# Designs tried in a protein design chat: VH-VL binders against o27280. Part 458

Target 1, 266 residues: o27280
Amino acid sequence: MDSMNVPEVLEIKRIVEESESVKTFIFSWDFRREVRPGQFVMVWDFRDEKPMSVSLIDPVRSEIGISIRRVGEFTDRVHGLSEGDLLGIRGPYGRGFELMGRDILLVGGGIGMAPLAALADEATARGMRVDALVAARTADELLFLDRLEAAGVNISTCTDDGSCGFKGFAHERLLTLEENHDMAAVCGPEPMMFQVMRILDERDVPAQLSLERYMKCAVGICGQCCLDDTGFRVCAEGPVFWSQELSRVREFGRYRRDPAGRRVPW
Below, E stands for the ipSAE of ESMFold2; O stands for the ipSAE of OpenDDE; V2 stands for 0.75 times the mean of E and O plus 0.25 times the DockQ between their complexes.

## First folded at step 19 (VH-VL)

Design Cg1 (framework fv_marstacimab; at its last look DockQ between E and O 0.87; V2 from the best seeds 0.84)
Fold by OpenDDE, look of step 19:
Structure Cg1 (fold): chain C 266 residues (1-266), chain A 118 residues (1-118), chain B 112 residues (1-112)
Amino acid sequence: as target 1 above (266 residues)
Amino acid sequence: EVQLLESGGGLVQPGGSLRLSCAASGFTFRDYAMSWVRQAPGKGLEWVSAITGRGGVTYYADSVKGRFTISRDNSKNTLYLQMNSLRAEDTAVYYCARKSNYGAFDYWGQGTMVTVSS
Amino acid sequence: QSVLTQPPSVSGAPGQRVTISCTGSSSNIGWGYSVHWYQQLPGTAPKLLIYYNTNRPSGVPDRFSGSKSGTSASLAITGLQAEDEADYYCQSYDYSLSGSKVFGGGTKLTVL
């Protein structure tokens, strides 16, 4: 199958309820099609299509998982589906995470933990030490904690309301951590990522960050996900970027563009 | 109490080599990134090199790239700086410094003097 | 030349207030990277004086204060004392210099 053009209609094999607002949909996957943590797929419910990160990569079971947060009409429809129902999946697309060094710090906020959970599995499989800072607004919105723990990940949590772990934001918790890492992977709300990036830079920790933008084609032709001043297309050159690349992006942490191309502040 | 003690400085001819050491104590060495910062006589501070806590990633100033190598032995709580192809402009007091969680150099050694002269 | 610009020297009488400026650019202080300050007494190693723009380490008197705005930072010393005579350096991060830490040129403070 040509992953660039035609969605494959796949049956939902399993559904995992991660939280009140997040579900992971499991699909059988032909691993002759390579997929890497940090890459995304386009999910088609036969009415609309949205980019979603791959949160599970399981070559043993020949499965992938896509975690989706309920945030609008499309995701409402998808969340109404059951095991055995069908979805269209095309991809994977984009540049995924690159692993380097001996240990890695994962910093995730909300649904941003989705691609990082997949990365954690790969990193631990390679024998790397993995620490994860998992952030959410409240305790019940913290994602993948049991999964990460089972994989041998050392977890630190922070919540806005202090209901679990450190009370505060991810960057504030990060400032309290003395331990240094060889590299970091970051995904979550862009304001969070912006703050975390600067701290990591100042700590001499190479960082990769996964951006979220409005995507239409996913193949780098429509330009809807183009980043100001660089011409970077999030779907093609991203969604994973090195901190050095993002330092050149004027809009990063400041604003994004909506489907109409208007600037929308974070 | 955190302590950093540099050693290995001395007089060397241009083109020569020298290896500096920094013995650390009073903290969990492997948890902290370390840096070398130098100061030429009567001049300001210049960052030279950095290394992550586990030693997996290294950084160098452009002025020393290809000539200097930073390394560490966490089992010995020691930071190293191998300096090759030394130049007169490398003459300076070399400090080892610990990187804090806030990105500042919160602890410094007393420095070791390196003199490159014919 | 230093990436961060400081005045070469400042002076003040005991009890006075002095200010040391640190001027950067859009790739360091202006990007939002933090500024740190160091005090170097004659013949000694630098000591951390202010970290993360405004914070004082334990043992640093409250008459030392840091601030940051735009592309610049400032160190203020109130109630100047004879023992404050030293060199002061600001330090930040610049993404355009391959992840290098950057220092100011240093300011010599003389207490008259």
Scores: ipSAE 0.880, ipTM 0.931, lowest interface PAE 0.5, mean pLDDT 95
Fold by ESMFold2, look of step 19:
Structure Cg1 (fold): chain C 266 residues (1-266), chain A 118 residues (1-118), chain B 112 residues (1-112)
Amino acid sequence: as target 1 above (266 residues)
Amino acid sequence: EVQLLESGGGLVQPGGSLRLSCAASGFTFRDYAMSWVRQAPGKGLEWVSAITGRGGVTYYADSVKGRFTISRDNSKNTLYLQMNSLRAEDTAVYYCARKSNYGAFDYWGQGTMVTVSS
Amino acid sequence: QSVLTQPPSVSGAPGQRVTISCTGSSSNIGWGYSVHWYQQLPGTAPKLLIYYNTNRPSGVPDRFSGSKSGTSASLAITGLQAEDEADYYCQSYDYSLSGSKVFGGGTKLTVL
């Protein structure tokens, strides 16, 4: 029926190898379906369906890019595809980032830089000053650095092993950055986001953070993406939340739920 | 050398208005969030209001929300607090304070006294 | 009443050690927000004494130290001196309050 949300089958137009483990898949896109930074899509490989980050939003070329890290069977199969192969895409879904003020700090860990790269393009296009703290375990896993630099973003890096930039965690690097910002956007491993959120709260910097949770319907009906204590559905009320919304969520940074609904520590 | 100098305090009647200023020097003013913190005579410290470095976002304690307005002019290195509908409980020394990257108030002015009395 | 609870007063003789407590809750110190300490000499503005739980600004003697555990923090002063007589405030962040910045009620330190 017309009310069902059915994946559109699209050809992979181009594949960009962002790192050994991360590829960006680029598709032609009809922007009558508007896409905003921080929204996600469900990617269907005709066997399984997973939510994925939108990292490129280009209405002029009528293209979107979806960045996917190889982490398991689904993503292994998708990484094995070539240009011209087909994927199902439904969406976009969720609440995207809201830009405000004249400057923004991006804090991204690993693949979490994907939605932040899209946001950086929008912020830069609005004439905002953009600083980015880009974090990874190793230098080879730092994502989108050339793209961010070309866009005029001021980049700070950190790596767990010290191979590039500051040696340590993103929140530790953040404490060494003196400049205050009108807002921040944060995406990465949830324990990192929890630590970063508290620092930003104390600095009087309003922050938006993008969460990942198990999803089934992606339209807010099935309840599989709900957060404890609030009933927020990550696919509908999120995935982007303001820090003040998340401060009251008991599970944030503490535990997550697996596909069976069981509580799992971070 | 970081310096913060408040001015504009004085005696006002209940319901009146005052505008406080804080002149800043010795640092890049626009890079730092600023706050007003007050202290009633013989009492403890109470945070009043904050503003981000570029001025895009403001915060207020519940006790002053809707009555006080914080602002800044980064071209003049000056922080302001417009206080309207003043009440007796607003009587205090008002401090201008700078927020560090660690979230502490690392520099304070000497304060300016506001007395709200008939 | 303050969201962060401090004893109203403490005292000690010169050369002794004193500790000032700062007790919070799960929405402030217990959530993991940092604790800062300020010294206020009579008739003067507060001065930052300890930041981010344990760090000491330049010019603060190493006989001042901070710690944090659970929902509480402590300021320790060793080798007590007459000039340490002052009011001491702890400060943190509380996500449950619209103002968000919270100070303790203050502790008057008397050097005997």
Scores: ipSAE 0.780, ipTM 0.914, lowest interface PAE 1.1, mean pLDDT 90
ESMFold2 (binder alone), look of step 19: mean pLDDT 92; pTM 0.939

Design Cg10 (framework fv_marstacimab; at its last look DockQ between E and O 0.87; V2 from the best seeds 0.82)
Fold by ESMFold2, look of step 19:
Structure Cg10 (fold): chain C 266 residues (1-266), chain A 118 residues (1-118), chain B 112 residues (1-112)
Amino acid sequence: as target 1 above (266 residues)
Amino acid sequence: EVQLLESGGGLVQPGGSLRLSCAASGFTFRDYAMSWVRQAPGKGLEWVSSITGRGGVTYYADSVKGRFTISRDNSKNTLYLQMNSLRAEDTAVYYCARKSNYGAFDYWGQGTMVTVSS
Amino acid sequence: QSVLTQPPSVSGAPGQRVTISCTGSSSNIGWGYSVHWYQQLPGTAPKLLIYYNTNRPSGVPDRFSGSKSGTSASLAITGLQAEDEADYYCQSYDYSLSGSKVFGGGTKLTVL
């Protein structure tokens, strides 16, 4: 393995509170190690290690940002940290998003907007037109709206409970949007991504989707991030896949695997 | 009010070329993916090619890949199909069709006839 | 020999109900892709009849209805009229094919 398979201990420079449940942790980063939107890092709190998507890529300030939602013991501990505290970071890993054409649709659910926010910044900087469909269960969970608006992104929102924007699921809102795009990038709950992928397929919009799976090594050796039928490893061949690659994966949208390899429902 | 008008069909010898055009009106052309669908005499519908609204991505049926090229000019509200190396089996009415947000072909032109014969 | 299989013909008397089937597979209808239906009157271009499995465009009478189950879809026509004599096509998406738009082979409806 190379030197990036050992966590580098980095100081938290800034913490941005994105919502009650989501914080962005900003670190200094040496961009001789390139980072692409859609790639991930392994975050180590000196007790446990979890994959997290990069949400901010700022070569001018030599900084990256990593957005983390409170969902359990590890993320509770990390959310309790302050500026100046330390975390181990290894990476980046995986295949990021590829931009093409002159316009892009982003479809993000919950924390899935994190890698898409980084992609929006890159797409806007290239002069692409960017539309974003930002989805959550409730208004409090809609992420990055101010940042996206400031970047010139055209935003549509939806919430399951109707507290902001369209009341309903992301794929239902998508069906009401008539504008066709050159490409799409999708990240969020896998059932949402499956529904969105099928609509985009039918619209002739090529889509890239970012998957989450259990990871241990992050370099493709342990096999814990493998997708059924294809042998694709999310940490090596993904986490970003084209829709055509995922159409052959029977588990997509159907189930996940736990650390012991057991099938579990979403 | 949505109108699609195909032109450029005609009689051509095998190995020849034709360029089909489709003039669009009554909607914001650049917002919609467009397609060509053909129908040989007495036969069913066969999808031929599609292009995204901004023109960045194209798709082709295997039977035409490498011989046909779809394109669009959004400033002229016009869809094109360049057909090269034509074969007798390409003889058909060619329809210009708009792709809806639901993935259906919601509007069709009247078609233009292409006959490939000696 | 279409990816989506339809009966080549169906018939019915005026006022009756007819059903046209569209049988696919796990890579198209069975994957969950939508089914659309088109009516083609003699000498005319196809017209969208049913979209997204069950929806009718404005101007299509409610005696036309669509359904989808498993790997198959169905178009039902009630109160059959002479003007319904036409060819009917189903259409879906198939992820296993490049370019991926698939039509059924068509069904000729004859009003007796």
Scores: ipSAE 0.717, ipTM 0.889, lowest interface PAE 1.4, mean pLDDT 89
Fold by OpenDDE, look of step 19:
Structure Cg10 (fold): chain C 266 residues (1-266), chain A 118 residues (1-118), chain B 112 residues (1-112)
Amino acid sequence: as target 1 above (266 residues)
Amino acid sequence: EVQLLESGGGLVQPGGSLRLSCAASGFTFRDYAMSWVRQAPGKGLEWVSSITGRGGVTYYADSVKGRFTISRDNSKNTLYLQMNSLRAEDTAVYYCARKSNYGAFDYWGQGTMVTVSS
Amino acid sequence: QSVLTQPPSVSGAPGQRVTISCTGSSSNIGWGYSVHWYQQLPGTAPKLLIYYNTNRPSGVPDRFSGSKSGTSASLAITGLQAEDEADYYCQSYDYSLSGSKVFGGGTKLTVL
C-alpha cells in the first residue's frame, strides 16, 4: 500500500449499529499493511479528517472496523453515510497495546471500548483469560457486549444510573472486584482512566491506557497532541501509554488542550 | 476464616540461601495478589516482593532484586520466597500478606524469622 | 529512610485524643494514591486498621479515623485506651520507585 500517508478511498462494506450514537464501519483491508489493537486511523470524509480507533481486526475476512460515536459535525456527516459510500482512510498510526501474562482486565468507558474490543479478540485468540469491565452512562450506551461474550470474555457492567449492572463509575466497580490480573488495558473518559490507573497501580497490576487528544497530522510533526510536560506526542509515542509513562504527564486526568492550544479542564 | 502461615525461616550464613513458604486457606487463593513484607528487629515494615494472583507478574524491592524470587503454586495454595545471596541486612521477620481489592494488606501471617549471621 | 515520614513516638492519657501524621510527597500521597494504616501490637503481626484513606475494616472501633489532604495523611484516635498502645504504620504507593509499596517509619504510641 501507499507509504506516502495519502488516504486510500475505501468503500463502506457494511455498517453495524452498536448503539443509538455509535456505528461501526467495516472496510476491506489489505493485511500486508499491519494493524494492531490500540492503533488509530485518520478518517477523511473529503471535507474534514479525524482520528478514529480501530475496533475490529479480522484477517480471515480481510476486514477492519472503525467505531465512530456521533458527537459533532464531522461524525454527523459520517453517520449519514450508507453501505457502498466512500471514505478516505490513512494509517494505521500510533503505538498499540502490548499483551503480557496469562489473563487481562479490560476497563472501558463508552466509545473507549472500541480499541479494547479489538484487543479482546487478539487476547482470546492467544488463549488468554479476558475479563472486561464495561462502563457507560446508561444501559443503552454499553458497547460490544454480545461481541465480547461470543469471544468468551467475562463481562462485568456498570452504569451511572444503575440501569445495567453496578450502579456507579468504573473505578468504583473496580474497587469491588477482588480478582487480580496480570495486566490491564484501559480506555475511556480521562477522569475515569485516571481513577482506574491509580487503583491498578496500588494493586500492582501493570496497566496500559489509551489517551485521546486533538490530532492534526498523526505523524508527530505538528505537535498539536503533545502532552505536558513530557513532550510525548499522543499520535507518535501513543496513544497507548504505560501507567509509568503517564505518571510523568502533568496534564493527565487534569486538563487537555483544545485546537487553539488552550487548557481545557475535564 | 482467612489464614496465612509462614514457614522456612531460620539461621543461615551470609551468601547462603533459604526458601520461605506461606500456606493460605479460607479464601480463593488464585484471585488474590500476595506479598512478602519484612521487619528487621526493632525496625519498621519494608515491602519485599509481590506476585499477581495467577503468578504471571512479579515485583521486587530494589534491595532484593536479582537475589530473591517470589512464586506461587495455586494448586497448593502456597506462596514462596526463594532467597539467595543472603546478607546480614536481610535479617528480619518475614510476613506473607494478602493484597485486598483496595490495595491494602488486609491479612497477615504470624511471620517467620530469618537470621543471616556468620 | 522511609519514604513516608511519621513521628517516632506519640503519647496520651486514657480518654484523650491523639493524632499520628504521615507525610509523603507529590509522587505518592500527593499523586492521589490511597493511604492505609496498620496497627502492630507488641509481639504480633501487623493488622489493617484503616484502608483507602478513611475506611475501617469490620471489628475496628469508630474511635479510629483516617484522613488525607495534600501530601499528608493522619490517623486520629479518640477515647484513648490502654490496649491502643502499639506501633502504627502508614502505607501508600509511589510511582517513582518502580511500583513499590511504601511504608512510614512507624509511630510508637504510649498510653500514659
Scores: ipSAE 0.887, ipTM 0.933, lowest interface PAE 0.6, mean pLDDT 95
ESMFold2 (binder alone), look of step 19: mean pLDDT 92; pTM 0.942

Design Cg11 (framework fv_marstacimab; at its last look DockQ between E and O 0.89; V2 from the best seeds 0.83)
Fold by ESMFold2, look of step 19:
Structure Cg11 (fold): chain C 266 residues (1-266), chain A 118 residues (1-118), chain B 112 residues (1-112)
Amino acid sequence: as target 1 above (266 residues)
Amino acid sequence: EVQLLESGGGLVQPGGSLRLSCAASGFTFRDYAMSWVRQAPGKGLEWVSAITGRGGSIYYADSVKGRFTISRDNSKNTLYLQMNSLRAEDTAVYYCARKSNYGAFDYWGQGTMVTVSS
Amino acid sequence: QSVLTQPPSVSGAPGQRVTISCTGSSSNIGWGYSVHWYQQLPGTAPKLLIYYNTNRPSGVPDRFSGSKSGTSASLAITGLQAEDEADYYCQSYDYSLSGSKVFGGGTKLTVL
């Protein structure tokens, strides 16, 4: 079995507290297994296995970082771990972001900033201009601001409660930003992404959006991550899709499916 | 103060070529996507082509793909439309239009007339 | 046959209210894309009249209003004046078409 299908047990090298609810777990990584921004890994805590965002890709230090929001029993257990503890990692999986043009707009909500932070590092290394709209419910949940600023990213913020930056939703802040971009990358709550996608379409800005769906196998076999109308498997054809691919997906922004296959509204 | 000034229109035979220009002033040109929109005599508006602010993405209507090329030179604040293999159906006033952050065409030039006739 | 369907003409007397419809489909207005309206006075370039469904640019009087519902949009003009005589176009985005930007066929408004 190759490393893509069986978890490799790795030591947590370092833990970065990104917020009260988000930690980044850093592991040594052999980059013969290439990792691209927008791909994901399956994290195994020896009881359960969940897909997680890769937020740091550092071939020079031979490290990856995986950012995890505490939202339930699995993530609570992982947040209780310390440096030196072990986790299983399999992957990476999925289609990552593609960079094109001379500048890029990043639009991230909450933990959705994790893959975008990795993308920002690659874009700035290529000499692109990078603007980021970073959204959260409240100021304490805005992620990666110092890292983005140090990389030379131009940051706009918004918070639902107005505690930092623009008071309101990401798409409302986006409407107040006049500068056009060659492309955009979007990741966050799916209702936010749907609203942002429509605005970017109308601005002639091609967008890539990273979807989240329930996953079991992560290699395209079980069908749990399939999207209505197209049959796209989020773990194989995605998780990153172009806006024109998602325009044909009737469920995008409207509903999702639970593990039993039942439609659940957003 | 926003001004868009088209030029380069004229009479041309079928199969011929023309190059339209649009000189922009009164705004930071590179920050805005630009479009060409045309209007045949006595007819409605038809979108033709668009280009993003720094030129990284380009769009064409099906009716002009492979024949028209949009470009911009941000150092000269100028939008271009190279029109090749012209057909009678391309006869129209061609407008240069700016795309706003809301997705509307908020400023238009006066237009330049292209007539394709033998 | 236009992707966005408008009546070819409408008319009204000075002081009256008229509406101009713009009927689309699930791949444009019905998907949730915004609708913009343009006024074209005789012999002139189009001018933005309504943007993002309901907003008026500076200098457009509040007797012009826009609305959107389902797959359709409407431009309402109250207190008709002679200067309102023009062609009116709606415009939206359609993800199913190459090029994506779509205009209605236009409506000629005659003030009687």
Scores: ipSAE 0.769, ipTM 0.910, lowest interface PAE 1.2, mean pLDDT 90
Fold by OpenDDE, look of step 19:
Structure Cg11 (fold): chain C 266 residues (1-266), chain A 118 residues (1-118), chain B 112 residues (1-112)
Amino acid sequence: as target 1 above (266 residues)
Amino acid sequence: EVQLLESGGGLVQPGGSLRLSCAASGFTFRDYAMSWVRQAPGKGLEWVSAITGRGGSIYYADSVKGRFTISRDNSKNTLYLQMNSLRAEDTAVYYCARKSNYGAFDYWGQGTMVTVSS
Amino acid sequence: QSVLTQPPSVSGAPGQRVTISCTGSSSNIGWGYSVHWYQQLPGTAPKLLIYYNTNRPSGVPDRFSGSKSGTSASLAITGLQAEDEADYYCQSYDYSLSGSKVFGGGTKLTVL
């Protein structure tokens, strides 16, 4: 199969309810097609197509998982599906995370934990020490805690309302952590990522961050996901970027462009 | 109480080598990034090098790249700076400093003087 | 030349208010990186005075205050005392210098 052009119609093998608004859809996967944490796929429900991060990579079971948060019409339709139903999947696309060092810090917010959960599995399998700062608005929106714990990840939680763990935002919790890591991987709301990146830079921790932008083609030709002042295409040069790369992106943490190309503030 | 104590400074000829040490105590050494900061006589502060707590990431100022090597032995709670190909402009008091949670240098040693002269 | 610009010297009489400026650019203070301040008494090592723009470590009097706006930061000292005579340095991070920490050139404060 040509992953760049034609979606493969796959049967939903299992559905995992992660939270009230997040489901993980499990598919059989041919691992002759490589997939890395941080990469994304285009999900097609035969009406519309949206980019989604891979949250599970299981070569033993020959499965991948795609975690989807219900946020609009497309995701409403997908969340209405059952096991045995069909979806189109094309990909994977984009640049995934790179692991380095002996210990890694994961900082995730909301659905941003999806790609980081996959990264955590790889890192722990390699014998790395993994610490994860998992953030959400409320306790019931914290994702993948049992899965991460089972993998041997050391978890710290924070919630906006203080219903679980530290009361406050991810960057505020990060400032209270004394431990220094070899590298960090970050994914979540862009304002969160901006603040977290700053702190990590100042603490001498190299960081990779996964951006979310409106994507149409996923193959770097349409330009819809192009970042201002750099020409970076999130679908091609990203979605995972090093902090040094994002430092050159004027719009990072400040605004994004909607499907019409208009600036939309965060 | 957090303490940092530098040693190894002295007089050296241009082109020579010197190895500085910083003995740390009063905190979990491996959890903190450490840096070297130097100050030439009568001049300001200049960041030299940094290393993360477990040594996985290392950074150098452009002025010392290729000549200086930062390292640490967490079993000995000691930070090192190997200085090779020393130049007159490297003459300075060298401080070891601990990086805080907020990215500031919250603790400094008293410094060790390095003099590069013919 | 220092990446962050400070006045070489400032002076004030006991009891007065003095301000030390720290001017950066869009690649450091203006990007959003925090500013820290250090006090260096004559013949001693630097001491952290202000961290994360506005915060005082334990033991630092409240007559010391920090602020940040745009591409600049400022250290204010009220009720100036003789023991405040020292060199003061601002410090930040600059992404354009390969992850380097950057210091101001330092300001010598003289108490008249």
Scores: ipSAE 0.863, ipTM 0.923, lowest interface PAE 0.6, mean pLDDT 95
ESMFold2 (binder alone), look of step 19: mean pLDDT 92; pTM 0.938

